VH-VL binders against N-acetylmuramate alpha-1-phosphate uridylyltransferase (murU). Designs and how they scored, part 24

Target 1, 242 residues: N-acetylmuramate alpha-1-phosphate uridylyltransferase (murU), of Caulobacter vibrioides (q9a2m1)
Amino acid sequence: MSQAPKIAMVLAAGLGTRMRPLTNDRPKALVEVAGKALIDHMLDRLVAASVETAVVNVHYFADLVEAHLRAREAKGLAPRIVISDERVQALETGGGIKHALALLGEGPVFVANIDSIWIEHAGAAVDAVAAAWDPERMDVCLMLASTTESLGFHDTGDVFLSADGLVRFKDAGEIAPLVYVGVHICKPEITADGPDGPFSLLPLWKRLAADGRVCGVAPEGLWMHVGDPQAKLAAEARLAEA
Key: E = the ipSAE of ESMFold2; O = the ipSAE of OpenDDE; V2 = 0.75 times the mean of E and O plus 0.25 times the DockQ between their complexes.

## First folded at step 9 (VH-VL; framework fv_ozuriftamab)

Design k4 (at its last look DockQ between E and O 0.94; V2 from the best seeds 0.00; counts 0 for: pae E 2.8 > 2)
Fold by ESMFold2, look of step 9:
Structure k4 (fold): chain C 242 residues (1-242), chain A 118 residues (1-118), chain B 106 residues (1-106)
Amino acid sequence: as target 1 above (242 residues)
Amino acid sequence: EVQLVQSGAEVKKPGESLRISCKGSGYTFTDYYMHWVRQAPGQGLEWMGGINPNSGGTGYNQKFKGRVTISADKSISTAYLQWSSLKASDTAMYYCARDWGSEYFDYWGQGTLVTVSS
Amino acid sequence: AIQLTQSPSSLSASVGDRVTITCSATSYVSYMHWYLQKPGQSPQLLIYDASNRATGVPDRFSGSGSGTDFTLKISRVEAEDVGVYYCQQYHSYPLTFGQGTKVEIK
């Protein structure tokens, strides 16, 4: 039986161009929702799940991200911050994890986007992902949400979940009931054989799922993808109602 | 290099069957979805459906469901679009297009012109 | 199905002009993509997810927008930019394309 990961990779290197004009003078990670930066929303969730160290990749406005995170530490807020520097080239999700392997260590880690915000209906969602983690059964465990309990995501979904928690990615043109909401646990070494440079996790996940090595959990709640200015306003409105 | 090579132009009569093909090379065929996109003469682009070549699972635009069959043979890295009974309105250019899973098409075949006339 | 309306339907430009093409959706779209179909050729991907240039696409091409309103810009048109430009949404099935914008270079 495994304990929850104490290390998280936080993906903050994106250009955030759909968020313009809000990202003209800052990275997406520092766009505020309800008075709090997107990255701080996610870091607070990870801290609540006992994460001790966040490895944060940076690229667009990297100095601003670093300054923000150091100011957060100066206020005494967990977690400890380690920077994975991608200023030379954005590496995408798979490339970013591979680049950070030495910083992430040998054990499983959380991986988190910064652009998902959620309201919990029953217990802590990040803890539910950790509770489902079993490295003998899986290499990846996804946090999932019903498309009907989510906002700002596409209508078609991403995956099906079997009764025993195995993930099947939808086929071309198929509608799936669940969407990936930007938090997972993985063995970071699954990226080691990928190319040096940018690559996405999705093809790797599909190969691992074909081997029965991708699982998921769908905690109860309302998930919001904050991908653009309209989505930011919708998320703020919904948070005000919670 | 990634290439999608389609079968040659076809001239058919209404009521005839037809299968056209799209062979992928330069990449792992089963890692990517394959879609079919129609372009009627002088018209824009219209998504018909797609297939996951690894599983054989398909999805269709409802407009074409029951009118065409999409299939693949992963042993020869080839996707197919098939009609059991062509109509004159099926006259169009048909493209195959590759999708890594994010529902945009990064590589396209050269197109197969299908002409259906009496 | 989500319908996409491009504006203008056609335009003529001189080499070096700025060109702007818009794509309006009938409802919210989470992902918008852009393609160019040069005369006699297959479509080719220009922009994915509203603003990301595909590999090998010159930086004179840029995309922007969110929600229901999206824009493709060519900062300095070149002779080789002639063709029909299409937007394509992914939010719900069926996947749909705009009707196309024909760009002629004088």
Scores: ipSAE 0.527, ipTM 0.826, lowest interface PAE 2.8, mean pLDDT 92
Fold by OpenDDE, look of step 9:
Structure k4 (fold): chain C 242 residues (1-242), chain A 118 residues (1-118), chain B 106 residues (1-106)
Amino acid sequence: as target 1 above (242 residues)
Amino acid sequence: EVQLVQSGAEVKKPGESLRISCKGSGYTFTDYYMHWVRQAPGQGLEWMGGINPNSGGTGYNQKFKGRVTISADKSISTAYLQWSSLKASDTAMYYCARDWGSEYFDYWGQGTLVTVSS
Amino acid sequence: AIQLTQSPSSLSASVGDRVTITCSATSYVSYMHWYLQKPGQSPQLLIYDASNRATGVPDRFSGSGSGTDFTLKISRVEAEDVGVYYCQQYHSYPLTFGQGTKVEIK
């Protein structure tokens, strides 16, 4: 098995417009779910997975995000924090990684969207992704969840997963059983040939998947997407029951 | 510049077959899904279905499933919508629309008017 | 299927007026998009993912909302904004549109 990445890209540069009015005076990353900031839920998972460095992109209320991260870092509650400054322009998922390539260094990295909160049922989900990672076989390893067992995601799903771990993205109008839940491992250099400015990873993933270079795992658990106030409340309710 | 150019207006009778086309240019045709949206006279927009031009995989609104076929020829960057047997109720403007990936349509064809009458 | 109901179905405004269009869904919607169909033209994308302006869309257009309730606003309506506005959901298939809101200028 390949060694788990020690560096993570934490995507916290989104505007969080769907989270309004909660994001009127703060970035989405600092919206609390069950008394803990969204970004802290993710950082806790990354710390548990022995991630040593977190590269965090910032945009909306960047100073607040940075201050929060530095405070956690000082308390030993976060990996080493490296800021990827996107104050000038939000660069989306692909653009953000490309922009941060020099900060991410060489080797595979975790990529984590702060929108994802989950309850684990059979061990650490991040570790499952790391265990599945094989740089010889794949360039991307997606964390996936069942659409029927998840909250806050679209019902159409995103992908199919074969027995040998290959990901196929759904066709137009097709319903897929699995959804991407905002965490993956990748070779960040796959973004190097992307356009300048903002771009999504999705087109890139689809190309790679067609070449058999995208794999995935669907760990047991309950995944919750916190993209709006209603989803936030739903997530808090489920966390309270756990 | 991204362009979707559709075939010309059609006048048909009930029971006749028809295939209309949508040619994409200015982008990599196989990188984007193509959808068809219908608009009956004086009515709103109705999603019919879509296709992955690369794989040929299709999905349909159940309302239209079995009555229409969506296909594509990626060698000429063209998507198709076809009927084996038209009905008067098929009279409408038909739009092809490019899907960015989040199932929103960032580019639209100019529309193909299909008139079916006895 | 998720049904989308827009309000109002039609409105008449003066140039410079603020216009508000709402879209209500029968159930939770992950993504909502907005289109404008000008008279005699194809629909064109205005807003995607509830609040993002499409390329070339003036800043007088804005989108907001989440869950089941979404809103499109025109801060200062122009003559060129005449047409029918549609919301469209991406959460489940089939993809569905609102019935449309016709905007006219006095």
Scores: ipSAE 0.708, ipTM 0.876, lowest interface PAE 0.7, mean pLDDT 95
ESMFold2 (binder alone), look of step 9: mean pLDDT 94; pTM 0.953

Design k5 (from j3 with heavy chain W100Y; at its last look DockQ between E and O 0.87; V2 from the best seeds 0.73)
Fold by ESMFold2, look of step 9:
Structure k5 (fold): chain C 242 residues (1-242), chain A 119 residues (1-119), chain B 106 residues (1-106)
Amino acid sequence: as target 1 above (242 residues)
Amino acid sequence: EVQLVQSGAEVKKPGESLRISCKGSGYTFTDYYMHWVRQAPGQGLEWMGGINPNSGGTGYNQKFKGRVTISADKSISTAYLQWSSLKASDTAMYYCARDYGSREYFDYWGQGTLVTVSS
Amino acid sequence: AIQLTQSPSSLSASVGDRVTITCSATSYVSYMHWYLQKPGQSPQLLIYDASNRATGVPDRFSGSGSGTDFTLKISRVEAEDVGVYYCQQYHSYPLTFGQGTKVEIK
């Protein structure tokens, strides 16, 4: 019986340069959608899934991110916040997790980007990922969405999903029906053999998938990638209709 | 040190077959996709297609589908571009380029293989 | 297919000049990249994902933009910056490049 992770790595270190001018004076994590910062949208989803601690990496405007998170804690809002300091160098997804290994402890963790917002059609999406987690069968479990039920993602998709939940990454030039939407569970030690500097998780995921160690779940809903100012406005318009 | 080394220039006649190669070194060959990009004389860049060297799975720009075959031999870290019947319009510089693995940008390029097809 | 139009198609600059190149897409683009092809050389990655400098690219190069309109700037051109600059999209297949912008240095 697998227990849902109580710790999440929240990836907030990005420069957010496509969001300019909105990110000229703040990091992307603090850009607001419908009056709420992107990082708060994601933290609220993680708290609803019983996450107790968020390890948040920081780089661009790191002091602003920390101040925001301390203000959130001062209001009595979960989760507990631990900062993973990347002020010296942004480390990308794989490097960021490796850098934070001591803070993440033993056991599986959620990993979440801050730039996905979604509307749930049936049940809580983060809970669906946790329900599918089985450390004997997988090292990674991805939250996925249909390309036809997502906005702001590329049209070509990322992955195929078998009937038993195994992930296959698309080949070069192939169109896939599902896209990764920025939330997963992993064993963070899969990053331990990576370089100490910046590196991406994607080559590691493809290697693990070839060994049958990457699974996924595609809860029903509408997912929105908030990657630029036009995408922010589109997400706000859709949230107003919900 | 990541390197992509391509086979040498070719001079061919219309109707002949040809296979050119691109050998990758300094990285795990099967972790990244390999793409082929064409540049006709005095012209811009045109994506032809790519391959996942681990699976052998390919995708083509529709313009070139059926005109060329992309393949790879992962045991020798080499990708190939092949024609069964060349045309004069195939005269171009051909580059291999490595896909970083996300968002499909090409972080390393081969030196190019000039293919000349003349009657 | 998403078509990319660069402006200008050609320009001539003196060392130290500021250079601006635009890339306009026929529809929304998630990811835009920039390459420099110096005379007689292979293309080389300059900017990925609109604004991120590739390894070893000097800070005089910057990229910006989103949606359908993207810009590459060179704050102070140097003699080594001569060549053809290309934008390239990833949102849908086929991957497409702009027609190129030839930059000559006086």
Scores: ipSAE 0.602, ipTM 0.831, lowest interface PAE 1.8, mean pLDDT 92
Fold by OpenDDE, look of step 9:
Structure k5 (fold): chain C 242 residues (1-242), chain A 119 residues (1-119), chain B 106 residues (1-106)
Amino acid sequence: as target 1 above (242 residues)
Amino acid sequence: EVQLVQSGAEVKKPGESLRISCKGSGYTFTDYYMHWVRQAPGQGLEWMGGINPNSGGTGYNQKFKGRVTISADKSISTAYLQWSSLKASDTAMYYCARDYGSREYFDYWGQGTLVTVSS
Amino acid sequence: AIQLTQSPSSLSASVGDRVTITCSATSYVSYMHWYLQKPGQSPQLLIYDASNRATGVPDRFSGSGSGTDFTLKISRVEAEDVGVYYCQQYHSYPLTFGQGTKVEIK
């Protein structure tokens, strides 16, 4: 019932190596899906959710990403853009957030991977995550999707979700029904004690989950992970049918 | 330095039970899943299953499910693979391998335990 | 189970040659990894997530591909590169490996 975050961390610093050859001359963030850059698909969702500021980390083809964002910002089609410069070194998900802590300010933030595209069936998925967010109860709230109803994700899934919204990460060799789709709300300060340099959020999430501090929501919809050219084509096909 | 040290070679007869071990060091044992991979003589690699050492949760290749048990003692940073009744076809090199945890590739491997089962 | 087929099953190269190994999956694979098992040794991680070199892996090794088709390349093979190369998928259980590609030096 807490207020939705007004700041988002948009993770756009990845190399996008699996997207080759499409990323030979551009960052993954600027690869077009259905005529729209991947990062713009996400920014549209964030704008719709009334996000006021987007902190975007940049690395691979950083100048192109930044130029694109500034152009969109100038047109009033994006939140206020703040660049988190990772040109020296990509810092992964956890490292990226930690690096951007001063930019993100105090309070919960959206965190969004640019490689997630979805079709909504029952309202805004971002709003569902915001509605589920409770800072007293949780430190992380994951957006989740069914592995059987999503495209481009691994079939093993990532997590289980209890009736009361608690997330349990799957054990080794275990199949889970839900997959993390690249959007969540968190208290960014959870990354503060992480190592310097690149690190993943996953170990941190697992520790927090063990303490009952990770929750999730699985909104209705079709989620598509655009991690490679084939997934891109599949996503475009589904979007064309919508 | 991350190291996985496995128990020594085993020579067994069909029907006998066996437990082999893999001790991890140089890292937080409970932070990484441990897997077992089999390699029959002159053959390729075959995933058997894995364990979350922290929770004890396990998953198996269906081919091996019911025939082997994967366990762990986190107090001594050790994972186990055990058989209740060995078969000749269980003759192989067995590797423990650490799972990085995000995309399930194995970044560290034990030296292997050779298990020979013959009459 | 997703089956992975490597090509070729074996090859012999001269030092300095370019080597190409392919791995084909029966269905879509989210993540592909590569290992090298040198003679008498345990497998070692070579490439993770199709194209990322593991720590300590020389830049003469490169990986590419997505979907069902993946490739490992050695730009200039060296004597120390002798062994069996395996691709491994992470998309569905059980985790599976290719049958291996044996690389020998002439």
Scores: ipSAE 0.770, ipTM 0.891, lowest interface PAE 0.6, mean pLDDT 96
ESMFold2 (binder alone), look of step 9: mean pLDDT 93; pTM 0.950

## First folded at step 10 (VH-VL; framework fv_ozuriftamab)

Design ko1 (from k2 with heavy chain Y33S, light chain Y28S Y90S Y93S; at its last look DockQ between E and O 0.93; V2 from the best seeds 0.00; counts 0 for: pae E 9.0 > 2)
Fold by OpenDDE, look of step 10:
Structure ko1 (fold): chain C 242 residues (1-242), chain A 119 residues (1-119), chain B 106 residues (1-106)
Amino acid sequence: as target 1 above (242 residues)
Amino acid sequence: EVQLVQSGAEVKKPGESLRISCKGSGYTFTDYSMHWVRQAPGQGLEWMGGINPNSGGTGYNQKFKGRVTISADKSISTAYLQWSSLKASDTAMYYCARDWGSREYFDYWGQGTLVTVSS
Amino acid sequence: AIQLTQSPSSLSASVGDRVTITCSATSSVQYMHWYLQKPGQSPQLLIYDASNRATGVPDRFSGSGSGTDFTLKISRVEAEDVGVYYCQQSHSSPLTFGQGTKVEIK
C-alpha cells in the first residue's frame, strides 16, 4: 500500500452565497456548525488522518480566514497552515490546486471541501480513501456516499462505482447512486495543463475517468452537505443525536 | 463566444418522421452535456432529456421516453432530437441548452426550433 | 417528479419598483436556478444554485432560499426586465420548471 498523503489542499475560497445571511459578515469557512467552524471540522479530520500540512486557499473575507488559522496554530493545533492567496480572483477547484502547485509539492495530496461534515460508522472515512489510494492505478481517488443515505446532496448523484473501484460519471439526465462528498486524493500535477484562471476539476475528472484513472471508495457513514442555513440546522440536529 | 445554433422551423404532418439539430461552437463540445427543452404554444418550459456528447450516454424525461431519440455527432459538434412518428401534440418550440458543470442548469440556449404538426 | 409552483403567476410593476417572485417545491431541493425569457427570445440564465448571478446579470437581480422555498428579487425593475421568469430544479430527475411568472411594466 502506498503511503497516505501528508499534505492537504483545503478549499476555503468560495463565496458561500447560499449561506446568506450567515456569510454576510464572514466567509463560509468560519460559519459554525455545532459550535465549530466548518474549516475546523475538516482540519480536525485531516489531522486525525496524520496530515501535517494544510494548504488553504483564501478569497472571500481572506483576512478573517487567515486570522482564524493563525490563531489555531498559536494554540498548538495541527496541521501547519500554508496560505494560497486568491484575493485577486477565485480560481475554483481546479484553478485553486493549479495555483497552489508549488505549495503542494510533488507527491499526492488530499483535497478537501470545507462544506462536508459526516458521522463515521465504521472507522475513519479519510483513512478509507488513503487505503484505497494506488498511484500506479489511479490519478484520483474520490470519497463517495450513497445519495439515499446522505443529507443535503442532490438525488441524481454523480457517479457509479464498479466492483473493482473504477468511477464512471453519470450521463446527462442519468441517475447515479453515489455522490462526491468533497474529499479526494489526487496527483495535483493533473491540474498543470488546465487553463489560466478559474476552472472546475469536473471536466478533468471526466477525462481521467474515461481512461480508467479515477477510482473511488464509499465508506460507511452519514455525510451531510452544509451548503445553506437549513442544511446547517439539519447537520447540527444529526450531530446532536450522535 | 459560446453559441448554440439550431436548425430551421419545421412543418410536418402526423405520422411523419423528423430530426432537428443543434450545433455548438466556441467551446469544447464534448466537455458539456446538451439538453432539449420543449415549450408548447403559450405554455411553460419542459425538460425532455439530454446527452453526453463524448460518451453518447442519454437520459430522458419518462414522459418522452420511447417517443423521441436524442443523439449527437461530436465530429461536427451537433446534437439531435428526432421523432419516428410525429403527433399534433408535438407542436412546440424546441430549445437545445448546454449544461454547465454537470449540475444541469443551462447557461447557454439555442434560438429555438419551431415544429408545427398539423393535418 | 418535484413540482415547482411560482407566485405570483403574473405581476405588473412600475420602473424602479421592487419585485419579488417565489418558487415553492414539493420536496427539498439542493439546486434551484432562475431563468428569464424575454418576449420572442430564448430563456436566459439569471441565477444558478439559488443565489449566484450568472455572467452579465445585473446586480439588481438576487436569489435566495433553501429547502423548499426560493425567492428571486429585482431591487429596481427596468423596462428590459419584462418577460417570463422560471425557476428550475436539478436536485432530482426529471428536471422540472416552475409554471412561470409573467412580469410586465406599467
Scores: ipSAE 0.414, ipTM 0.789, lowest interface PAE 1.2, mean pLDDT 94
Fold by ESMFold2, look of step 10:
Structure ko1 (fold): chain C 242 residues (1-242), chain A 119 residues (1-119), chain B 106 residues (1-106)
Amino acid sequence: as target 1 above (242 residues)
Amino acid sequence: EVQLVQSGAEVKKPGESLRISCKGSGYTFTDYSMHWVRQAPGQGLEWMGGINPNSGGTGYNQKFKGRVTISADKSISTAYLQWSSLKASDTAMYYCARDWGSREYFDYWGQGTLVTVSS
Amino acid sequence: AIQLTQSPSSLSASVGDRVTITCSATSSVQYMHWYLQKPGQSPQLLIYDASNRATGVPDRFSGSGSGTDFTLKISRVEAEDVGVYYCQQSHSSPLTFGQGTKVEIK
């Protein structure tokens, strides 16, 4: 049956400085890959996983992001959109989730960056993350990809994954076989005790992982990080091939 | 404020052992990785390796693996670089550097420890 | 190992000049960082992830580039900008630095 969260936090508040000059006059979320905005690529994946509501944070060019999302709704496209307004201060991932806690409601949520594009080889990747979610066993479940089956992510990797699906973050100078690709499920209340203002999730994830509360799944596919203009061109070339 | 304070300069002979230290303050020591970077006299920067002080896990540039040991004592927020047998070619400035977010860029650096190895 | 080659290896500039330093990698790099080592001092982070200024770094410093070609620019050089500039990649192990660019201010 359904273990999948119905709500996603979509992280669209970043400055996108590495995408310059493409982001000089628009937010990264609205940069197009193969004729489709990055945020729409991700929203379509989340809708395919039965997400009903996306809480989207906004900061850089916030009015443009809102207008785009309202135009999407006007076309009758799911999901419903709720704006988490960060115009006053960019909050980073942890701060953004904490700021949006009232909008996210009770229960687990998806959290998604907008800058990953992928080709699935065996089943829906977002569904695989949801299938692995078990709130009694974990507080966070990461979507992961092999460094050798991904483009645009760093080759030194992020994590190791045990046979049981437990995540260990790499040690300093280590090479890990897997990268986090920008989609996870979490209990959003893990951010509640974080500082007011901007903070990253990574230190919190490392502490939770030490307690065995971070799991992950690595579905088969090809993941592409759209982090800069060259990466955008590479992603478009690969999509055109397929 | 974030500070990395290293142990003082050392003058040693070839074959001697040495341990130098780097104490971090003004932040949660176990939340950040600590790296060691060497700079031979008049030369550029060379990454040696690092440690995750929370787990104790280490990684080394293969050039230095087996020649040095990197360790940490999280109870006193201190990282160490150690040689069991120094060579004259180990004469250099050694920096500790803090790595934020595992993206391996170094946002804070120690003041450096000059190690001189000569007969 | 990814080798980083900086150009020029040294330069002399007047206060107010625009300075451009390049860093070329032997293979594509997504994560490039820049440091300044002032005379007699430790390196300090200037730019991370190609284009983001570190905390407290003046806005006269900017970084750009992708793939194998990266650039650090100083829009109006000041006397305090003297030192050796290094690029550093964290895309592939081992982590590597460029050979350095010595900047002297006249």
Scores: ipSAE 0.013, ipTM 0.624, lowest interface PAE 9.0, mean pLDDT 90
ESMFold2 (binder alone), look of step 10: mean pLDDT 94; pTM 0.961

